VH-VL binders against Rho GTPase-activating protein gacT (gacT). Designs and how they scored, part 2

Target 1, 189 residues: Rho GTPase-activating protein gacT (gacT), of Dictyostelium discoideum (Social amoeba) (q54nl0r163to351)
Amino acid sequence: VPLTQVPCRAGSNVPIIIEKLIDHIERTSLNSEGLFRIPGVDLTINQYIKLFDNGEDVDVSPIEPYTAAGLLKRFFRDLPVFVPQSINKRVVSLFIDEEGKKKPVDMEILSNLRVLVHQLPTVHFEVMQELTNLLGKLMSRSDQNKMTISNIAICLVPTLNCVPAIVTYSIQMHDFFYNEVFPQHHLYY

## First folded at step 11 (VH-VL)

Design sg4 (from sf2 with light chain W99Y)
Fold by OpenDDE, fold request of step 12:
Structure sg4 (fold): chain C 189 residues (1-189), chain A 121 residues (1-121), chain B 110 residues (1-110)
Amino acid sequence: as target 1 above (189 residues)
Amino acid sequence: QVQLVESGGGVVQPGRSLRLSCAASGFTFSSYSMYWVRQAPGKGLEWVAYISWDGSDKYYADSVKGRFTISRDNSKNTLYLQMNSLRTEDTAVYYCARVDEYEIGYYFDLWGQGTLVTVSS
Amino acid sequence: QSALTQPASVSGSPGQSITISCTGTSSDVGSYNYVSWYQQHPGKAPKLMIYDVSNRPSGVSNRFSGSKSGNTASLTISGLQSEDEADYYCSSYTDDYTYVFGGGTKLTVL
């Protein structure tokens, strides 16, 4: 099911399942070592997916940390498209020149990346914002949970099927990407 | 020139130790995750060890876990593989390879020439 | 991690088109678009030929192309040339948060 067709609450563009899981994980699971890396219980994950698919009012409070994280990952994995390939290609083009050589990363590149992230469909953009906000909180506790930006990236980026830069910079420069005013010198509109 | 150059290979007896190095040049070494991949004579490629771009995360194949240690010195643009308790089945050409998992993608876009490690009595 | 399944060998005549298959599982090729192909000549290091299923790095001949269907990725080499004779390995990201390689395919140009 496309992301835009997943049920949302009135006044929100973020699917209910995402809001519930992000809230639950934020409150209960951020200190769990290896969160999003250590697998949860597949049977439980499948059961909850069915409940959500049936439109049931699901209580996620009983879900243990790794299963909650697994459920969230499964949701994204099952999406047909989270980040459009057109965006992925354009993002790569920011970092790689015509000869295939990696460019030095500067604020111009990052500003253009920001613009591209904001070109995501509205629901996709808001979901990315909330997800990366959660992951930023997770990362901030890496001393305890061992989920460094590297660990988070290798676990989540493939699940989202996107260019790593979209996620890594969204996490590490979250305020810049989602809370600051757009610079006027960006190349994309 | 963008390149990786392995060194430190040689012939050792079982149970001995060997330390491999991989020198990076021509690119920002600290931006790339680094991997050791080995290839036994006449065999395929096998992932051995991983280290994140900043060295904060390390992972190993089960076959080498507890015996091998991957490390890096970003100030020296060098990747290392400390191999202890070597076994005959560790005989292989060892390649270092980079992956830009931070920004670009999940593939090995640069490989070294490899260094041969032979473990024999 | 079990290796991805490749045919041990493939052969073709100059000018022909050949395809090398790479069969994985739902834990790798089937679930992710992070499949890459590498060419290896004798005594040389692997060289990236295809990444992300179908993308070609700069400098790689347009005779090389990649695709994926289900759990199987494919490398196609068109207009086969003698220099294409080499071993070819596929690779994929896996649920184990690392990469797995295929067993390799020896391509012979007749």
Scores: ipSAE 0.925, ipTM 0.954, lowest interface PAE 0.4, mean pLDDT 95
Fold by OpenDDE, last read:
Structure sg4 (fold): chain C 189 residues (1-189), chain A 121 residues (1-121), chain B 110 residues (1-110)
Amino acid sequence: as target 1 above (189 residues)
Amino acid sequence: QVQLVESGGGVVQPGRSLRLSCAASGFTFSSYSMYWVRQAPGKGLEWVAYISWDGSDKYYADSVKGRFTISRDNSKNTLYLQMNSLRTEDTAVYYCARVDEYEIGYYFDLWGQGTLVTVSS
Amino acid sequence: QSALTQPASVSGSPGQSITISCTGTSSDVGSYNYVSWYQQHPGKAPKLMIYDVSNRPSGVSNRFSGSKSGNTASLTISGLQSEDEADYYCSSYTDDYTYVFGGGTKLTVL
């Protein structure tokens, strides 16, 4: 099911399942070592997926940390498209020159990346914002949970089927990507 | 030019230790995750060890876990593989390879020419 | 970690088109679009030929193309040339948060 067809609450563009899981994980699971890397209980994950698919009012409060994280990952993996390939290709083009060589990363490249992230469909953009906000909070506790930016990236980026830069910079420069006002000259990129 | 150059290979007896090095040049070494991949004579490629771009994360294949240690010195643009308790089945050409998992993608876009490790009685 | 399945060998005449298959599982090729192909000549290091299933790096001939269906990725080489004679390896990201390689395919140009 496309992301835009997943049920949302009134006044929100983020699917209910994502809001509930992000809230639950944020409150209960951020200190869990290896969160999003250590697998949860597949049977439980499958059960909850069925409940959400049936449109039931699901209580996620009983879900243990690794299963909650696994459920969130499964949701994203099962999406037909989260980041359009057109965006992925354009993002790669920011970092690689005409000869195929990696360019030194500067604020111009990152500013252009920000523009591309904002070109995501509205629901996709808001979901990315909420997810990377959660992952930033997770990363901030890496001394305890061992989920460094590299560990988060290798676990989550493939699940989202996107270019790593979209996620890694969204996590590490979250305010820049989602909370700051665009300069006028960036509106034409 | 962009390149990786392995060194430290040689002939050793079982149970001995060997340390491999991989020197990087022509690119920002600290931006790339690094891997050791080996190839036994006449055989295919096998993932051996991984280290993240900043060295904070390390992972190993089950076949070498507890015996091999991967490390890096970003100030020297060098990757290392400490191999202890070597076995005959560790005989292989050892390649270092880079992956830009932080920004670009999940594939090995640069390989060294490899260094041969022979474990024989 | 099980290797991806490739045919041991394939052959073709100059000018022909050949395809090398790479079969995995739902834990690798079937779930992710992070399949890559590498060419290796005797005594040389592997060289990246295809990444992300079907993308070609700069400098790689357009005779090389990649695709995927289900748990099987494919490398197609059109207009076969003598220089294409080499070993070819597929690779994929896996649920174990690392990469797995295929067993390799020896391509002979007749």
Scores: ipSAE 0.923, ipTM 0.954, lowest interface PAE 0.4, mean pLDDT 95
Fold by ESMFold2, fold request of step 12:
Structure sg4 (fold): chain C 189 residues (1-189), chain A 121 residues (1-121), chain B 110 residues (1-110)
Amino acid sequence: as target 1 above (189 residues)
Amino acid sequence: QVQLVESGGGVVQPGRSLRLSCAASGFTFSSYSMYWVRQAPGKGLEWVAYISWDGSDKYYADSVKGRFTISRDNSKNTLYLQMNSLRTEDTAVYYCARVDEYEIGYYFDLWGQGTLVTVSS
Amino acid sequence: QSALTQPASVSGSPGQSITISCTGTSSDVGSYNYVSWYQQHPGKAPKLMIYDVSNRPSGVSNRFSGSKSGNTASLTISGLQSEDEADYYCSSYTDDYTYVFGGGTKLTVL
């Protein structure tokens, strides 16, 4: 189903399954070695998916770390679209010139990327904000969990089927993308 | 002028070692993760080894684990593959190829010309 | 390493269009939009022709196009020319967090 059709609590734009899984992972799993890289138990993942699909009030507290991470990845894998292709194409144009050469990254490029991230539909934007906030906390503990930004880029970011810069810079510069107030004057208006 | 150039291939007997080098020029080498990809004569492409842009993560295909070691020296813009205990099935052209999974995507936009490794008794 | 399935060969006359298929599974082509196509002339390095299913790099002719449906990706070459004669490989990202390649397709221009 489209992300906009996944159930949310009243007054929230973040799907219930996402809220529960991110909260659970944040409380229990951030020091687990290889989180998001080491697979969970597929049978358990399938069982929980069925419970959420049936509209049940699902208790995620017994889920072990790797299965919780696997369930979150499975949610994104099963989405028809997380980042609209129109946004992906515009992001590529920020980083690659008309001759196909990669541009040196600077704050002008990053500011334009921020504008494009804020053009995501509201549910998509808030899910990205919550996901990348969690991943920033995961990366900050990489001495314990071994989940460096390079590991996240190869084992999690591909599941989102988007241009990696949207996610990697959101992780590395979360405040810049999600908490800083910036002008409404965008290059793309 | 953006290029990758492999060297160090040759003919060697089984059980011997070779070290391949891949020289990068015309681009910021340290911004790219690197792969070694090989192609046996008359066969397709097979990834062999991966190293992240800063060298912090390395991964190997099952067929070469424990025998091959990937490394890089970003100050010299050079990628290496140490190949030990070579077998006849390691006979292939070896390519180095770059990927930027941090910013742009999951594809190899630049390949070297390849270096031939022949392992025969 | 498992391989994506491609036809061993395909042929066409100058000016015609041809399509090369690349079939994988839900663990690669079916789940990832990171599908690429590479052209390889004899004795040469592979050259990127298509990335992210359907995108052309700068300098690649608009005669080359890509698409995906389910577990199958396709490369279409329109207006065949003699220089298109080469081997073509597809590639996909996988659930093993690395790449799988197709077995290759030899294109002959008659």
Scores: ipSAE 0.805, ipTM 0.902, lowest interface PAE 0.7, mean pLDDT 91
Fold by OpenDDE, fold request of step 12:
Structure sg4 (fold): chain C 189 residues (1-189), chain A 121 residues (1-121), chain B 110 residues (1-110)
Amino acid sequence: as target 1 above (189 residues)
Amino acid sequence: QVQLVESGGGVVQPGRSLRLSCAASGFTFSSYSMYWVRQAPGKGLEWVAYISWDGSDKYYADSVKGRFTISRDNSKNTLYLQMNSLRTEDTAVYYCARVDEYEIGYYFDLWGQGTLVTVSS
Amino acid sequence: QSALTQPASVSGSPGQSITISCTGTSSDVGSYNYVSWYQQHPGKAPKLMIYDVSNRPSGVSNRFSGSKSGNTASLTISGLQSEDEADYYCSSYTDDYTYVFGGGTKLTVL
């Protein structure tokens, strides 16, 4: 099911399942070592997926940390498209020159990346914002949970089927990407 | 010139140790995750060890866990593999390879020429 | 981690097209679009030929192409040339947050 067809509550563009799981993980699981890396219980994950698919009012409060994280990952993996390939290709082109050589990363490249992130469909953009906000909180506790930016990236980027830079910079520069206004000189369309 | 150059291979008896090095040049070493991949004579490629771009994360294949240690010195643009308690089945050409997992993608876009490690009594 | 399954060998005449299959599972090839292909000549290091299922790095001939269906990725080499004779390995990201390689395919140009 496309992301835009997943049920949302009134006044929100973020699917209910994502809101519930993100809230639950933020409250209960951020200190869990290896969160999103250590697998949860597949049987439980499958049961909850069925409940959500049936449109039931699901209580996620009983879900243990790793299963909750696994359920969230499963949701994204099952999406037909989260980040459009057109955007993925354009993002790569920001970092690689015509000869295929990696460019030094500067604020111009990052500003252009920000623009591309904002070109995501509205629901996709808001979901990315919420997800990377969660992952930023997770990363901030890496001393305890061992989920560094590299660990988070390798666990989640493939699940989202996107270019790593979209996620890594969204996490590490979250305010710049999602909370700051666009200066005129940083708009590279 | 962008390249990786392995060194430190040789012939050693079982139970002994070797330390491999991989020297990087021509690119920003600290931007890439690094891998050791080995190939036994006449066999395929096998992932051995991983270290993140900043060295914060390390992972190993089950076959080498507890015996091998991967490390890096970004100030020297060098990757290392400390191999202890070597076994005959560790005999292989050892390659270092880079992956830009932070920004670009999940594939090995640069390989060294490899260094041969032979473990025999 | 179990290796991806490749045919041990394939052969073709110059100018022909050949295809090498790489069969995995729902834990790797079937679930992710992070399949890559590497060419290895005798005594040489592997060289990246295809990444992300179907993308070619700069400098790689357009005779090389990649695709995927279900749990099977494929490398196609068109207009086969003598220099294409080599071993070819597929690789995929896995649920274990690392990479797995295929067993390799020896391509002979007749």
Scores: ipSAE 0.925, ipTM 0.955, lowest interface PAE 0.4, mean pLDDT 95

Design sg4 (from sf2 with light chain W99Y)
Fold by ESMFold2, last read:
Structure sg4 (fold): chain C 189 residues (1-189), chain A 121 residues (1-121), chain B 110 residues (1-110)
Amino acid sequence: as target 1 above (189 residues)
Amino acid sequence: QVQLVESGGGVVQPGRSLRLSCAASGFTFSSYSMYWVRQAPGKGLEWVAYISWDGSDKYYADSVKGRFTISRDNSKNTLYLQMNSLRTEDTAVYYCARVDEYEIGYYFDLWGQGTLVTVSS
Amino acid sequence: QSALTQPASVSGSPGQSITISCTGTSSDVGSYNYVSWYQQHPGKAPKLMIYDVSNRPSGVSNRFSGSKSGNTASLTISGLQSEDEADYYCSSYTDDYTYVFGGGTKLTVL
């Protein structure tokens, strides 16, 4: 199912399943060691996926941390498209020159990356904003949970099927990407 | 110009130790995570060990866990693999390979030439 | 087997096109776009030919192309040349620091 067709609550552009899972993880799981790296229980993940697919008002409060994280990863893994391929290819060209060498990163490159992130469709943009906000909070507690940016890049970012820079810089520089003044916010309206 | 060069391979008996080195040149070594990947004679490729770009995270294949230790010295642009308690099944060419999982993607765009480790009685 | 499946060998004549398949599962090749192809000549290191299913790095001939359909990725070499004779490995990455490689395909140029 396309992300734009996943049910949202009235007045929200964030799908209900994502909203509930992010909120639950944020409240209960940010200090769990290896969150998003240690697998949850697949049988339980499959059961909850079926409940959400049936359109039920699912209570996520009893879900243990690793299964909640696994369910969120499974949601993104199974999306047909989260970041359009056209955006992925344009991001690669920001970081790699025509000779195939990686460019030194500066604020011009990062500002251009921000423009491309803001070209995501509205639902995709707001989901990315909420997800990377959660991951920033997770990373800030890496002394307890051991989820450094490198672990997040290896274990979670791949499920988004996108160029890692879109996500890693959104985590590390969240305010720059999502809270600072940007004249042409959401070029897709 | 941009290259990885392995060294330290040789012939050793089972139970002995060996240390491999991988020297990087022509690029910013500290921007890349590194893998050791091995290839037994006449066989395919198998990842062995991983270390993140800043050394904060390390992972090992089950076949070497507890026996091998990956490390890096970013000030010397060098990657290491300490191989203890070697077994005959560890006989392979060992490659170092780079990946940029922070910015670019999940593929090895540069490999060293390999160093042969032979473990035989 | 959780490894990627490749044919053991393929062959073609100079100037022809050949395709090497790489079959995984719905949870790797079918769900992730991190499929790469490596060329390895005898006694040499692997060389990246294709990344992210279909992208060609700088310096790789446009005779090499990649695609994916369902759980199977494909490497196509057009205008086959003697220098293309080598072993070819596909790889897949998912989300567990583990790269899974295919068993390799020996390409013979007749």
Scores: ipSAE 0.767, ipTM 0.889, lowest interface PAE 0.8, mean pLDDT 90
Fold by OpenDDE, last read:
Structure sg4 (fold): chain C 189 residues (1-189), chain A 121 residues (1-121), chain B 110 residues (1-110)
Amino acid sequence: as target 1 above (189 residues)
Amino acid sequence: QVQLVESGGGVVQPGRSLRLSCAASGFTFSSYSMYWVRQAPGKGLEWVAYISWDGSDKYYADSVKGRFTISRDNSKNTLYLQMNSLRTEDTAVYYCARVDEYEIGYYFDLWGQGTLVTVSS
Amino acid sequence: QSALTQPASVSGSPGQSITISCTGTSSDVGSYNYVSWYQQHPGKAPKLMIYDVSNRPSGVSNRFSGSKSGNTASLTISGLQSEDEADYYCSSYTDDYTYVFGGGTKLTVL
């Protein structure tokens, strides 16, 4: 099911399943070692997926940390498209030159990346914002949960089927990407 | 020129140790995750070990876990593989390869020439 | 990790097109678009030919193309040339948060 067809609450563009799971994980699971890497219970994940697919009002409170994280990953993996390929291609073009050589990363490249992230469809953009905000909070507790940016990236980026830079910089420069106003003189793309 | 150059291979007896090195040149080494991939004679490619771009994360294939240690020195642009308790089945050409998992994608876009490790009695 | 399944060998004449299949599971090829292909000549290191299922790195001939359907990825080489004779390996990201390789395919140019 396309992301735009997933049920949302009134006044929100973020699907209910995402809001519930993000809130649950944030409250109960951020200190869990290996969160999003250690597998949850597949049977439970499948059961909850069916409930959400049926449009049921699902209580996620009883879900243990790794299963909750697994359920969130499963949701994204089952999406037809989260990041459009057109965006992925354009993002890669920011980092490599015509000869295929990696460019030195500077604020011009990152500013252009921010522009591209804002070109995501509205629902996709807001979901990315909320997800990467959660992952930033997870990363901030890496001393306990061992979920470094590299560990988070290797677990989540493939699930989202996108260019890593979209996710890694969204996590590490979250305020820049989602909470700051665009200065016109810094837009090059 | 962008390149990886492995060294340290040789002939050793079972139970012995060997340390491989991989020297990186022509690119920002600290921006790339590094992998060791080996190829037994006449066989295919096998993932051996992984280390993240900043060295904070390391993972190993089950076949080498507890025996091999991957490390890196970004100030020296060098990747290492400490191989202990070597077995005959560890005989292979060992390649180092880079992956830009932080920014670009999940594929090995650069390989070294490989270094041969032979474990035999 | 279990290797991805490739045919042991394929052959073609100069100018022909050949296809090499790479069959995985829902834990790798079937679930992720992070499939890559590597060319390896005898005594040489692998070389990246295709990444992300169908993208070519700079410098790789447009005769090489990639696709995927279900759990099977495919490498197609058109206008086959003598220098294309080599071993070809597919690779994919897996649920184990690493990469798995195919068993390799020996391409012979007749």
Scores: ipSAE 0.924, ipTM 0.955, lowest interface PAE 0.4, mean pLDDT 95
Fold by OpenDDE, last read:
Structure sg4 (fold): chain C 189 residues (1-189), chain A 121 residues (1-121), chain B 110 residues (1-110)
Amino acid sequence: as target 1 above (189 residues)
Amino acid sequence: QVQLVESGGGVVQPGRSLRLSCAASGFTFSSYSMYWVRQAPGKGLEWVAYISWDGSDKYYADSVKGRFTISRDNSKNTLYLQMNSLRTEDTAVYYCARVDEYEIGYYFDLWGQGTLVTVSS
Amino acid sequence: QSALTQPASVSGSPGQSITISCTGTSSDVGSYNYVSWYQQHPGKAPKLMIYDVSNRPSGVSNRFSGSKSGNTASLTISGLQSEDEADYYCSSYTDDYTYVFGGGTKLTVL
């Protein structure tokens, strides 16, 4: 099911499952070593997916950390498209020249990356914002949970099927990408 | 010129140790995850070890776990592979390869020429 | 970790088109679009030919193309030339947060 067809609460563009899981993980699981890397319980994940797919009001509070993280990953993996390929291609073009050589990364490139991130469909953008916010919080506790930016990236970027820069910079420069005024995004609302 | 150059290979007896080096030049070494990939004579490619761009994460294939140690010195643009308790089945050409997992994608876009490690009694 | 499955060998005449398959599982090729192909001539290092299933690096001939369906990725080489004779390896990201390689395919140009 496309992301835009996943049920949302009134007044929110973020799917209910994402809101519930992010809130739950943030409150209960950020200190868990290897969160998003250590697998959860597949049977439980499948059960919860079925509940959400049925449109049930699901209580996620009983879910242990790794299963909750696994459920969130499974949700994204099962999406047909999270980041459009057109965006992925354009993002790569920011970092690679016509000869295929990597360009030195500067604020101009990052500013252009921000523009592309803000060209995501509204629901996709807001979900990316909340997800990377969560991952930033996770990263900030890497001394305890061992989830460094590299560890987070290798676990989550493939799940989202996107160019790494979209996620890594969204996490590490979250305020720059999502909290600073950027009128350009309003064109896509 | 953008390149990786492996060194340190040679002939060694089982149980001995060997240290490989991979010298990077022509690019920002600290921006790339680095991998060791080996190829036994007449065989295919096998992932051996991974180290993140900043060296914070390391992972190993089960076949070398506990015996090999991957490391890097970004100030020297050099990747290392410490191989202990070598076995005959470790005989292979060892390649270092880069992956821009931070920004670009999940593929090996640059390989060294490889260095041959022969473990024999 | 189980290798991806490739045919041991394929052959074709100059000018022909050949396809090399790379079959994985739902834990790698089937779930991720991070499939790459590498060309290796005898005594040489692997060279990236295709990445992300179907993208071609700069400098790689447009005779090389990639695709994927289900758990199987494919490399197609059109207008086969003598210099294409080499070993070809597929690779994919896996659920184990690393990469797996195929067993390799020897391409002979007749």
Scores: ipSAE 0.924, ipTM 0.955, lowest interface PAE 0.4, mean pLDDT 95
Fold by OpenDDE, look of step 11:
Structure sg4 (fold): chain C 189 residues (1-189), chain A 121 residues (1-121), chain B 110 residues (1-110)
Amino acid sequence: as target 1 above (189 residues)
Amino acid sequence: QVQLVESGGGVVQPGRSLRLSCAASGFTFSSYSMYWVRQAPGKGLEWVAYISWDGSDKYYADSVKGRFTISRDNSKNTLYLQMNSLRTEDTAVYYCARVDEYEIGYYFDLWGQGTLVTVSS
Amino acid sequence: QSALTQPASVSGSPGQSITISCTGTSSDVGSYNYVSWYQQHPGKAPKLMIYDVSNRPSGVSNRFSGSKSGNTASLTISGLQSEDEADYYCSSYTDDYTYVFGGGTKLTVL
């Protein structure tokens, strides 16, 4: 099911299941070592997916940390598209020159990346914002949970099926990407 | 100009140790995750070890876990593979390869020429 | 962690088009668009030919193209040339946060 077709609460563009899981993980699981790296219980994940697919009001409160994280990952993995390929390709072009060599990253490149992130569809953009906010909080506790930016990237970026820069910089430069005034903000579709 | 150069390969007996090095040049080494990938004679490619760009994360194939240690010195633009308790099945050409998992993507866009490790009695 | 399935060998005449398949599972090829292809000539290191299923690095001939359907990725080489004779490996990101390679395909140009 496309992200835009997933039910949302009134006044929010973020799907209910994502809001519930992000809230649950933030409250209960940020100190869990290897969160998003250590697999949860697949059977439980499948059960919750089934419930959600049936349109049931899912209570995520009893889900243990790794399963909750796993469920969130599975949700994204099952999406037909989270970041459009057109965006992915354009992002790559920011970092690679005509000869295929990686450019030195500067604020111009990052500013252009910000523009592309803001071209995500509304729901996708807001979901990315909330997800990377959560991951930033997770990262801030890496001394305990061992979820460094590199570990987060290797675990989450493939799940989102996008260019790493979209996620890594969204996490590490979250304010720049999502909280600063961006007059040129517009949505792709 | 952009290249990886492996060294340290040779012939060793089973149970012995060997340390491989991979020297990077022409690019910002610290911006790339690094992998060791090996290829036994006449066989395919096998993932061996991973180290993140910042060195904070390491992962190993089950076949080498507990015996091999990957490390890096970003100040020296060098990747290492400490191989202990070598076995005959470890005989292979060992490649270092880079992946920009932070910015660009999940593929090996640069490989070294490889260094041959032969474990034989 | 099991290798992706490739045909052991394929062959074609100069000018022909050949396709090499790479079959994985829902835990790798089927789940991610991080499939890459590598060309390896005898005694040489692998060379990246395709990344992210269908993208060509700079300097790679447009005769090489990639696609994916379900759990199977494909490398197509059009206008086959003698220099294309090599081993070809596919690779994919996996649920184990690692990469898996195919068994390799030997391409012979007749």
Scores: ipSAE 0.844, ipTM 0.917, lowest interface PAE 0.5, mean pLDDT 93

